# VH-VL binders against Crossover junction endodeoxyribonuclease Hjc (hjc), part 5

Target 1, 126 residues: Crossover junction endodeoxyribonuclease Hjc (hjc), of Archaeoglobus fulgidus (o28314)
Amino acid sequence: KGTRFERDLLVELWKAGFAAIRVAGSGVSPFPCPDIVAGNGRTYLAIEVKMRKELPLYLSADEVEQLVTFARGFGAEAYVALKLPRKKWRFFPVQMLERTEKNFKIDESVYPLGLEIAEVAGKFFQ
Key: E = the ipSAE of ESMFold2; O = the ipSAE of OpenDDE; V2 = 0.75 times the mean of E and O plus 0.25 times the DockQ between their complexes.

## First folded at step 1 (VH-VL)

Design k9 (framework fv_zigakibart)
Fold by ESMFold2-Fast, scan of step 1:
Structure k9 (fold): chain C 126 residues (1-126), chain A 123 residues (1-123), chain B 107 residues (1-107)
Amino acid sequence: as target 1 above (126 residues)
Amino acid sequence: QVQLVQSGAEVKKPGASVKVSCKASGYTFTDYYMHWVRQAPGQGLEWMGYINPNSGDTKYNEKFKGKATMTSDTSASTAYMELSSLRSDDTAVYYCARGEYYDSSGYWTFDYWGQGTTVTVSS
Amino acid sequence: DIVMTQSPSTLSASVGDRVTITCKASQSISSYVAWYQQKPGKAPKLLISAASSLQSGVPSRFSGSGSGTEFTLTISSLQPDDFATYFCQQSYSTPYTFGQGTKLEIK
């Protein structure tokens, strides 16, 4: 059902100690829906998944607002997970995104601040 | 301008090995994976595998595991594919093709191809 | 392995015709399909990626559509330069696999 990269991200989330699911109908539902929800008993995430060839990544203000609205209602933290070619997934709390007049963005100045999955999890089962 | 230039046609006997080269220019060689695809006469395309020139890591189609060996020389911006224990059914045109790991939609593309190297296996 | 099956294997058409080639995957591959054009004696050329994204420099008469298991390449008004063999390819999982090809011939 989702993209190959969303499936790959689910596997990485599970390996990092999260239980995670893809949200069915995230592109069709009239209600705020992230692409993935994940939890490890301590941290809960609502994730918008993005794959891009290069920076910058733009997200509409509406898209970010929908993500934040869902996360608040669900009791989760709102993240954008970004995959660039030959790079690991990086996780960006929405507060880290640079706001423009109409959009939010991750550019060359924001990208290095992104978190690795281990940092988001905070603790792994060893 | 991106260009992939392959070595010339080869005629080999059964049991021999052949090594095809693919020289890249017009881009940073280590930034893209190099794939190998073959096409038997009058037949379709068959993916053989790839090499990551930055790391030397390879991935093979199971059918070619132990038969094809992919290598690269970063100083020469050249990828190589060696095929061992040649049989008549290895007669084909062999292509190198540049693969972008993820494009803007999050998938692979083979956006530039070499001109092909004809390998004929005959006694 | 994911099997890609093209239909038809051969298609005869005239300049100005609308031409449609279909590609079916043995399992759902979302939109991870590319289309290539190959002329005799030459390497394949990428036309379309992600089922519907037209490659830069490819004429707008080429279009792609589909998702899941069935995909279509359409040429809206066939030109002489378009007589060639067309291949679909899945990029969903390794090993990457191609359809058997559709040869587009002049009537």
Scores: ipSAE 0.006, ipTM 0.542, lowest interface PAE 13.2, mean pLDDT 84

Design r10 (framework fv_reozalimab_arm2)
Fold by ESMFold2-Fast, scan of step 1:
Structure r10 (fold): chain C 126 residues (1-126), chain A 123 residues (1-123), chain B 110 residues (1-110)
Amino acid sequence: as target 1 above (126 residues)
Amino acid sequence: QVQLVQSGAEVKKPGSSVKVSCKASGGTFSDYAISWVRQAPGQGLEWMGGIIPIFDTANYAQKFQGRVTITADKSTSTAYMELSSLRSEDTAVYYCARDTSWYEGSPYYFDYWGQGTTVTVSS
Amino acid sequence: QSVLTQPPSASGTPGQRVTISCSGSSSNIGNNYVNWYQQLPGTAPKLLIYDNNKRPSGVPDRFSGSKSGTSASLAISGLQSEDEADYYCGTWDSSLSAYVFGGGIKLTVL
C-alpha cells in the first residue's frame, strides 16, 4: 500500500534530520500536491513517492509538472523517491529525469545517479 | 521582451581559461534553464551543457566534462560559462540559449538565443 | 561528426517545396521530440519548429515539421529568397545524456 511505504520514508527522513509530513489527499486534490514535504532548516523537499519491482519507472508529464509547480511555489526542491526491492530509498531530483514524447523516466542508466537520503540532507542539520 | 545579452569578444592563449556571461532580461530568470551552444567557424552547432538556476544544477556534454563549468547568479539574472585548458579548436562563437525545461537536466528546446560571443584561441 | 545526419547542402527555386531531412537513432529522434532552428548569415540561430511540428509565434505556416521513426523532416512550402539560411535539427540523446544537433544544411535559393 502506498500509505505504508510513505510512512516508512517519513521515518527515514526524520532519522536523517528532516521534519517531514505526508500530504493528506495528495491523490485527489485539484491543486498541485506532492506525497511528502520535508525540511531541515536548510533544505526543503517536495517528494513524489514511488515503489516499483523493476526499472524503468515512468512518470506522466502531468505528474512531474504538478510536483514541480508545487516545489517552485513552496520554495522546495522537487524529488522522486524510488524504492526497489532490497534496495535503499534513492532520491532523484527532477533534473535527472529524461523527458520523452510520452513520459519522464528513470531507467538503469539514471538509477545509479540517485542520491541517498544523507546526500539530500547535506551537511547542515537542525 | 525576453533578451539574452552576452559579454564581448575574447582573444585567449592556449592553456588559458575564458568566462562568458549571459544576462537575461524580461521574464523570470528562475523559471527557465540556460544552455550553452558553440559553433566553430564554418561548422555546426554543439551543445556544451546547461544550468537550471533555481536548483543550481548543471549538466554537461561528455566531451566538455572536466573542462566546462556553468553557473548562474539569480540576483543579477546572469548565467556564466567558463571553459578551461583552451585549445585552438575551441575557437568558436559561443551562444547562450533559454531552455524551456526549467525543472529537468535534459533541455526541451531553445526559444531565445543570445547574440553570441566570439572566442579566438591563438598563440 | 554530428550525431544526427543532415545533407550538407540543398537548393530550390522560389515557389518550390523543399524538404530537409534529419536522421538519427532510437536513443534520440526515435524516442524524443525534434526541434528545428534557422540560422540566417551572421546571426544567432532562431527556433523555427519545436516538439516535432509546432510553430512559435511569428513563424509562417509554410514551415512545417514531421517525424517518423528515427527520422524527421522540415518542409518549406512556397520557398522565398529570405529562406536562404542554414537549418539544424536538434533533440535529446538519452544514451549520450546530451542535446544533439544535426550537422546543418545550407539551403540556397536559386
Scores: ipSAE 0.006, ipTM 0.612, lowest interface PAE 10.4, mean pLDDT 85

Design r11 (framework fv_reozalimab_arm2; at its last look DockQ between E and O 0.05; V2 from the best seeds 0.00; counts 0 for: pae E 14.2 > 2, placed apart)
Fold by ESMFold2, look of step 2:
Structure r11 (fold): chain C 126 residues (1-126), chain A 123 residues (1-123), chain B 110 residues (1-110)
Amino acid sequence: as target 1 above (126 residues)
Amino acid sequence: QVQLVQSGAEVKKPGSSVKVSCKASGGTFSDYAISWVRQAPGQGLEWMGGIIPIFDTANYAQKFQGRVTITADKSTSTAYMELSSLRSEDTAVYYCARAPEYYDFWSGSFDYWGQGTTVTVSS
Amino acid sequence: QSVLTQPPSASGTPGQRVTISCSGSSSNIGNNYVNWYQQLPGTAPKLLIYDNNKRPSGVPDRFSGSKSGTSASLAISGLQSEDEADYYCGTWDSSLSAYVFGGGIKLTVL
């Protein structure tokens, strides 16, 4: 119950047929660690959770690399879940993130391409 | 620099309501999480609830559910706490406090506090 | 009444080291960051330590925090008369879905 918005995301994942857990203490771990891990028997996800007031969302290269490193070792697909005010959760595979000089971002050009949870449940990404 | 300025002291009768304001300046209000904490005379700190203005989402301690309403007006950078059905035990200093980012609501890094508003409930 | 337990008082002599404790459970201190607040008489609380052991800018390095299991500690080295204050630990409690404070501890400098 750490966050209301993270709890709402877990409910959405469960409604879509995923078993999902929140990773306690992910911000203090010396090891790569996503915010949520989820699976439905076919698709397995490692999710970094972001809530923002507006676009763009920036993600550090370290965050993305740590998420990818965990996902590769776990056998999961790496996603960013983004919540904006009055919008539904949208899911972005890390391959969809735009590269900046030092970081990654999701802006107005990428945001409309984000997946809703039902689309993630029915899709597989490389 | 960030400042939180609260409304002035109030004297209220039992059964009435009080609404305390907390105006933020010197930062980006929509990034904040705002909490309300009270302190009865000679007592410790008690968290009442808080709000994340960008999501307009308020959370309340169980003790205050149904009596407290916490709101925010992003256009004026002001948070409000209204406590109803006042009784003598509600006599306290009421503080607003900010966390610098909305996700710090749960870590509780309250780095700026208002000056406090004394509410006295007396017959 | 407090979910987090602190002794009601502590004391020390100028120059000494004092350690202030805060005891909780797995639903609060065990799984969440601990903060410490200093409250001087007649003033609002001030953030002294955040995220278990980090100091905000302007807080002297003689203040330090630590956490082990479900307990947290605030240490004050080189005690000064200005350190006379009430000290509160605080953290999120996941089972209550609320922020909780310890009952506070009055530190006196002899």
Scores: ipSAE 0.007, ipTM 0.553, lowest interface PAE 14.2, mean pLDDT 86
Fold by OpenDDE, look of step 2:
Structure r11 (fold): chain C 126 residues (1-126), chain A 123 residues (1-123), chain B 110 residues (1-110)
Amino acid sequence: as target 1 above (126 residues)
Amino acid sequence: QVQLVQSGAEVKKPGSSVKVSCKASGGTFSDYAISWVRQAPGQGLEWMGGIIPIFDTANYAQKFQGRVTITADKSTSTAYMELSSLRSEDTAVYYCARAPEYYDFWSGSFDYWGQGTTVTVSS
Amino acid sequence: QSVLTQPPSASGTPGQRVTISCSGSSSNIGNNYVNWYQQLPGTAPKLLIYDNNKRPSGVPDRFSGSKSGTSASLAISGLQSEDEADYYCGTWDSSLSAYVFGGGIKLTVL
């Protein structure tokens, strides 16, 4: 279950000091459900995993709302993890997403602002 | 368990095109990258390019840019390599190979190989 | 012409330890994992070593890989007649955005 990329992201999270699990049934649950949940004892992440061949990435208001709802209830920070070809994973807090008329997006202007795993982990030590 | 089966030998004339197929079985096709590697008679291995089906984008070696097209059909778990404007120097055995990891992020090791397809270009 | 450089040939007697070298640059071996492939005569290549020094299942422990700086090495201990083959190093080259192979080395078991 799950894509190789999601499994790879799990490995990277563990290497960065997070305990991380892939959520079974993501996308079919009647309740808000992220793709990955991670925590290092202090910081907790609710992660929606996205993979695209190019920018921009569009996210529906609904899926962002679901992610935020879960994160709020769980006590986690809501993140979008984006994998582009030949690029490392980048993490985007939902607050960083650009708002469109009805949805959200990550375009060329926002992508460079994305965080590396080490940067996400670094917040723990600040 | 995992197996890559390639199409049969081809004999082509200069200037024509050849399309070789590589059908994968025993695994999740979209989770892996498929590369094409050729070997001219008595020569070494040469990477031509690859594709990650989930991204639907191929990457090519600069040498073959504009002359090779790599595609993937996720519904049939089949990758294709089309080489156009064939010349005698393109005579080689062409292999497809699977990599469980993306090249520049992971090791990109080719853990499974097809049996090879001989392409002969002669007038 | 190969981006990675390998000696064209090597030889050894049965039981001997043989080392095969592979030299590159910072953009390939220096920054990326090195893999080794064995190609027996008339067959497709086979993954022998991945991630510098890891062995896939089925590969005997007499095969070992190492990497230092911009060079990699494959060592074969207890050389056997069945080891007679071509060996290729390979890795990703970040500057070329391409996978690159060594020229290959023909190993002869005397």
Scores: ipSAE 0.015, ipTM 0.669, lowest interface PAE 6.5, mean pLDDT 90
Fold by ESMFold2-Fast, scan of step 1:
Structure r11 (fold): chain C 126 residues (1-126), chain A 123 residues (1-123), chain B 110 residues (1-110)
Amino acid sequence: as target 1 above (126 residues)
Amino acid sequence: QVQLVQSGAEVKKPGSSVKVSCKASGGTFSDYAISWVRQAPGQGLEWMGGIIPIFDTANYAQKFQGRVTITADKSTSTAYMELSSLRSEDTAVYYCARAPEYYDFWSGSFDYWGQGTTVTVSS
Amino acid sequence: QSVLTQPPSASGTPGQRVTISCSGSSSNIGNNYVNWYQQLPGTAPKLLIYDNNKRPSGVPDRFSGSKSGTSASLAISGLQSEDEADYYCGTWDSSLSAYVFGGGIKLTVL
């Protein structure tokens, strides 16, 4: 399920110098919550975690809106972290997502724009 | 209140390069994306590429990849489009245009346009 | 040719309703928002319709947009002489990873 990949991402985040925690609560909360919250003293992240076998990845407008709402309230940057088979995690600021009529998406044109974890660690929130 | 002001007309020789500027005023430069669109005499609109300044991320139409470079200078709120290896077919009016949110870059409501810069090649 | 297909010309008389078509495929109009642009002679294009059917502030309500499947339409009711212009549809094409425009239509008000 998603638990294993969330755990693997937590390990990657800690190795990159972030303190990170899974948001446990499994949809019980009436409030928007990301899958992971991370910070390194300079950059703070609210992360929605996705694992897919192939592109494209679709996210509903609701999913993106909830992620952004939490991130703004928390003072964090909103990211989608995507894992494809045999590829490294890539981090997509929500503003990099292609906005379609029905969904937000990451396809072959957007995927190469994704950030590696080291690039995210070097960012400074403005 | 947003305004895009472009640099003046250019006359270039074949094989040279041209760099057109687009200065944005009104609003926060990092909040939006800027695209470049050209129009050859009597022809339609052709998207060349665009940039999301906050992420320093540029995307190019396949036809121009390798010849066009789009950059942004956040300190001066100015986007640039440089086109190299100029040919007579590159004679056109070049426009910069804004998408109001960076994620609108892909669904594009180009709500403000620069006045256009005429580039003439092989004359 | 252009990726999105528009008729090259159209004409109408004042007061008529004119409809301008724009045809594409699933990689562009079928999956993405369509925008419409008006270009008066000697000027930069102006956004006329965005997100299929929304009007920017300052655009008269006689302009409307619609989308069905892989086609989009711009309707101009109560046609006026100042509507004489070139009209372009535009949208993102996911397979090309590029924004694409229709070939444009020259609207003449007779």
Scores: ipSAE 0.007, ipTM 0.657, lowest interface PAE 8.4, mean pLDDT 85
ESMFold2 (binder alone), look of step 2: mean pLDDT 90; pTM 0.933

Design r12 (framework fv_reozalimab_arm2)
Fold by ESMFold2-Fast, scan of step 1:
Structure r12 (fold): chain C 126 residues (1-126), chain A 122 residues (1-122), chain B 110 residues (1-110)
Amino acid sequence: as target 1 above (126 residues)
Amino acid sequence: QVQLVQSGAEVKKPGSSVKVSCKASGGTFSDYAISWVRQAPGQGLEWMGGIIPIFDTANYAQKFQGRVTITADKSTSTAYMELSSLRSEDTAVYYCARDQDYGSGRYAFDIWGQGTTVTVSS
Amino acid sequence: QSVLTQPPSASGTPGQRVTISCSGSSSNIGNNYVNWYQQLPGTAPKLLIYDNNKRPSGVPDRFSGSKSGTSASLAISGLQSEDEADYYCGTWDSSLSAYVFGGGIKLTVL
């Protein structure tokens, strides 16, 4: 499931004007790696890709910290891209996530605040 | 070294509004979140809300929802807090503060502005 | 009403160890990181402890934080006169979707 949805998101990013690459070996690498890296010549994104049947989505503190660490070193912004059934991809800057000691969370109160791909592209052009 | 510099003291009449500014000096605040915290004379700290400037996304404490608006101008590295329908109990020092980790949302406020005194009186 | 409860005052003598408490619930301290702030008279607050027990650069190691269940504590070892200040705990409250502070403690060094 992961491969199919990562490819879908890659295509959507390219349609929105980003050059994007799926990071090979992200699950095996000893170093922090996002699932996708994208750029449009002005903005660079490090993206963790998640697909869920329903909310809430939980992300471990470690996986978010690894995403942020990579983003800082690369000069990119850290995002979680979430796909729910029958919904468009939504993009969540990590700062938007509800934080607990053990995890980060996207629930029904946070989900509507997520950005559509066009908004992510548009906010950095204007 | 980043410093937050706030606008000067204000004296306002009941029913008016006030807009306080917070300018990041020595770096950009686009890489972190900014919160607003107030303190009435002799009282404790009260969180009003915050903004993530790069996404122009603000959130507010329920007590202030509908009266407070937090905005940011990324080109001048300045955040603003506007409070409307002022009452005498809004008399306080208003602080802006930076979230220590731009990517986390953990709300560890590592850099604070010097504070802006707002007095609401007839 | 403060969501986080702190005693209104505490005192100690130089060299003593003082502990400052902060009590909350599962929606705040129980599930989220606790931060501590020091406010000297007439100044803005200063971050003293973050993520339950971590110190920012420049904070002496005689300051330490801990968290157990729905309560947190700030310990000050080798108390000094310059520690006389107000101390606030703070954390995110998931039920309120807001950051909350304790009522603050006035620490007097006798």
Scores: ipSAE 0.007, ipTM 0.584, lowest interface PAE 12.0, mean pLDDT 85

Design r13 (framework fv_reozalimab_arm2; at its last look DockQ between E and O 0.05; V2 from the best seeds 0.00; counts 0 for: pae E 14.9 > 2, placed apart)
Fold by OpenDDE, look of step 2:
Structure r13 (fold): chain C 126 residues (1-126), chain A 123 residues (1-123), chain B 110 residues (1-110)
Amino acid sequence: as target 1 above (126 residues)
Amino acid sequence: QVQLVQSGAEVKKPGSSVKVSCKASGGTFSDYAISWVRQAPGQGLEWMGGIIPIFDTANYAQKFQGRVTITADKSTSTAYMELSSLRSEDTAVYYCARLEDYSSSWYGYFQHWGQGTTVTVSS
Amino acid sequence: QSVLTQPPSASGTPGQRVTISCSGSSSNIGNNYVNWYQQLPGTAPKLLIYDNNKRPSGVPDRFSGSKSGTSASLAISGLQSEDEADYYCGTWDSSLSAYVFGGGIKLTVL
């Protein structure tokens, strides 16, 4: 399903100077785990990978909590990586996510605030 | 800008194998999926499979699974399609096409096509 | 036999508007963008419409695409003799992990 996108993201992360791995069985693990874990010796990322044709992206409170739990325990920053058609990967710290009644979302207002991989790597900050 | 140039026509006997090449130029080779689509005489387009060179991962239509092998040489920007155990029904024009839109993905559209390679299988 | 279903043929006179249909399922047209390809006799297919309704450079605006639910449609306005060709819809099928085409429609300009 999203494996090819995760692999694509891995390539981008390595190109950006991160060591990155896909987490096998992330969807069925009994423990909190992201789709991808990455680090460059300074910044460490726990990444939930999402692909959508259009906005908004909805995330369940559960998957966000799982991501945050792992990130906190691992010493990583929790990110949602989102791929839209004909757009570069955008990274959203979980703090940027809009809260809904029961879930989280990335809509048209939040999407422009997403970070590029270089920004996540600390090469550039807006 | 992007061009796909295929190898020449082939005439094969039943039971043999054929390997068709598709050389890409004018763009990045490794980042985009190359697909193979065939068309039998008077028939429609049939997707056979493809490969994303950067991952060296091929995907095949179920119909051709086990009989087709798709490979890519990143150093020469060339994709290959080998079809074995040829039968008369494999007589067709074989096209390579590059999948655009999502980089390193199977999603997208075929904006660039090769000129086609005619493969004739006959006794 | 094709995963996407298209009528085998359509026809129109010059200047007319013709519509070509393409039906699928939730795993293909329902979830993914539909593309249209034109194939002139003896030539390789050409991208005509991508992402449901977008035209590549060089494609005149008399060609338009639309999608609703699990069906897609290609409309050709001001039909011209050079439009006589085969037209194929295509998209990714998530369940099959394969690109799928329609059976193709032969459009005849009378």
Scores: ipSAE 0.007, ipTM 0.633, lowest interface PAE 10.0, mean pLDDT 91
Fold by ESMFold2-Fast, scan of step 1:
Structure r13 (fold): chain C 126 residues (1-126), chain A 123 residues (1-123), chain B 110 residues (1-110)
Amino acid sequence: as target 1 above (126 residues)
Amino acid sequence: QVQLVQSGAEVKKPGSSVKVSCKASGGTFSDYAISWVRQAPGQGLEWMGGIIPIFDTANYAQKFQGRVTITADKSTSTAYMELSSLRSEDTAVYYCARLEDYSSSWYGYFQHWGQGTTVTVSS
Amino acid sequence: QSVLTQPPSASGTPGQRVTISCSGSSSNIGNNYVNWYQQLPGTAPKLLIYDNNKRPSGVPDRFSGSKSGTSASLAISGLQSEDEADYYCGTWDSSLSAYVFGGGIKLTVL
């Protein structure tokens, strides 16, 4: 996983009012863990970070299950944050991902449904 | 344990609208898609659409696009389905059902169902 | 008809093994998990099988599911009179962006 992009996302989360930390050993650890954990006192996120040159993005069932398992135990919501070249970060609740027998994906039809960071920060605000 | 409780039977005139409610208790309301599935007398199950309350995002089957509106009130853990321009063909039992899955809102399975609401469009 | 095709009726005798079919396409059964629902007369549907072959708590092991290509099957072994019901397959259809059900099958226990 690319730490530079994780640092960029961390900065964007802090600017949006989240306290956030990147998790060392994510993706290699035998324990479920996300790339980033964030909270703003009302909303808590467990984030898997992805960068792709183009769609579709595929995620393994195991990867998504581990993300959801951590999020549920932590009291956070599970998100995939995706960065495409020349685009802003978009946040995808795991519930928005297309699920197939072998994998999960974000394709051209799902990508526009992704949330910007401000929407994620304010989802419980009136 | 998750329980879905629907509003009572309705009798409506052609051309009117009906709004059915589905109150959820137990578990987390906001995180799972709640769908509406109808069944005309002696017929099969037909998915109308659903909503993911946390995102305030509704999705509708093409057949009902323009006539159905699905909403959710997170403060009362209640989902609603409003069907307009009622015809006799809309006479059916309407079910709410919660789409379960650890990882997908639209692609999961319906583990929890409401008891059903009978809507009769009278002549 | 429905997007997913099921025969409209089937029958069996007590103790028999009955198989109920469900046929679809690449946009639904071919790429997505298949679920099965049982509906007793006058009641809401009940989840019987999820993710092709898994049973929720409380469903007897005589019910099993399988999937091959664009088709799925529900098997009921040791058929009992209380199994008389309508059975529906269901899955997501990626091309329609909709959940789709089979037309349903009325299972009669003779």
Scores: ipSAE 0.007, ipTM 0.652, lowest interface PAE 8.3, mean pLDDT 85
Fold by ESMFold2, look of step 2:
Structure r13 (fold): chain C 126 residues (1-126), chain A 123 residues (1-123), chain B 110 residues (1-110)
Amino acid sequence: as target 1 above (126 residues)
Amino acid sequence: QVQLVQSGAEVKKPGSSVKVSCKASGGTFSDYAISWVRQAPGQGLEWMGGIIPIFDTANYAQKFQGRVTITADKSTSTAYMELSSLRSEDTAVYYCARLEDYSSSWYGYFQHWGQGTTVTVSS
Amino acid sequence: QSVLTQPPSASGTPGQRVTISCSGSSSNIGNNYVNWYQQLPGTAPKLLIYDNNKRPSGVPDRFSGSKSGTSASLAISGLQSEDEADYYCGTWDSSLSAYVFGGGIKLTVL
């Protein structure tokens, strides 16, 4: 859903120095897989892509567990990339998500803590 | 500053269980993996398993599956390790340790260690 | 016992450079960052080197780490009596879905 935004995110990742590829059929795969896999030769990202008209964004425990399971097995860092109207992409390490009783969310308290793409790139450079 | 404070020493009989606590302070608790590592007298470090509290899902070394239960209570910032069916070979110092790198839930490094809890299993 | 192999002991004299090794496989050292831990007698382990070759603050620069293929090394230059300790390599093993430590190397300063 929202493949145009996924393609736009790929372009931004490439501009930031990552090689990135969209995972074909990720929404219909029986196996854990992210929407995008990216890497820059030192670190690797597994990215779940979300577009919303407004906050909060809710994520099911199953979605988050699948992302983390893939990232662990792949050797990648697990991120949620969120696009809101008229805002830049923001990146949230899964550890930044607020836990609800059974699920996860990004709300107004968490959203300002999200990273811009340059911050993600700088965080993994040394 | 992150600190991990463990419960006190235990003396146990064979066949019983022990539950060791690890209270964290400083920094966020929920999204960092907390692991349990033991060391028998004169032996090396042995990873038993760990938990990422936000998922409430533990991962165990195969050797301990079926005997160990690792849990976390986010409201008290405390992790627990329970080892059942104790044998004399389970006599060891039990450490909790936390991964520093929140972006590498299982692939990171143990920056913070508890003081250790001595568990002695004797008849 | 451990999937990471370390020699059981090493020794050196003050001022000497010693190198201690850790050997593994593609499922651990080959594809994951390697960390090193120092354990002084009667104390909890202390992180010495992380992510192959990085030192946390407070660790002297005479400690250095490296990795090549499925092997990792810890080098200690300017050996001091305080360096007498056990040293463990550690990393994630993707095939076991478990963290693994080497068997430990007891370093004696003669």
Scores: ipSAE 0.005, ipTM 0.539, lowest interface PAE 14.9, mean pLDDT 84
ESMFold2 (binder alone), look of step 2: mean pLDDT 91; pTM 0.940

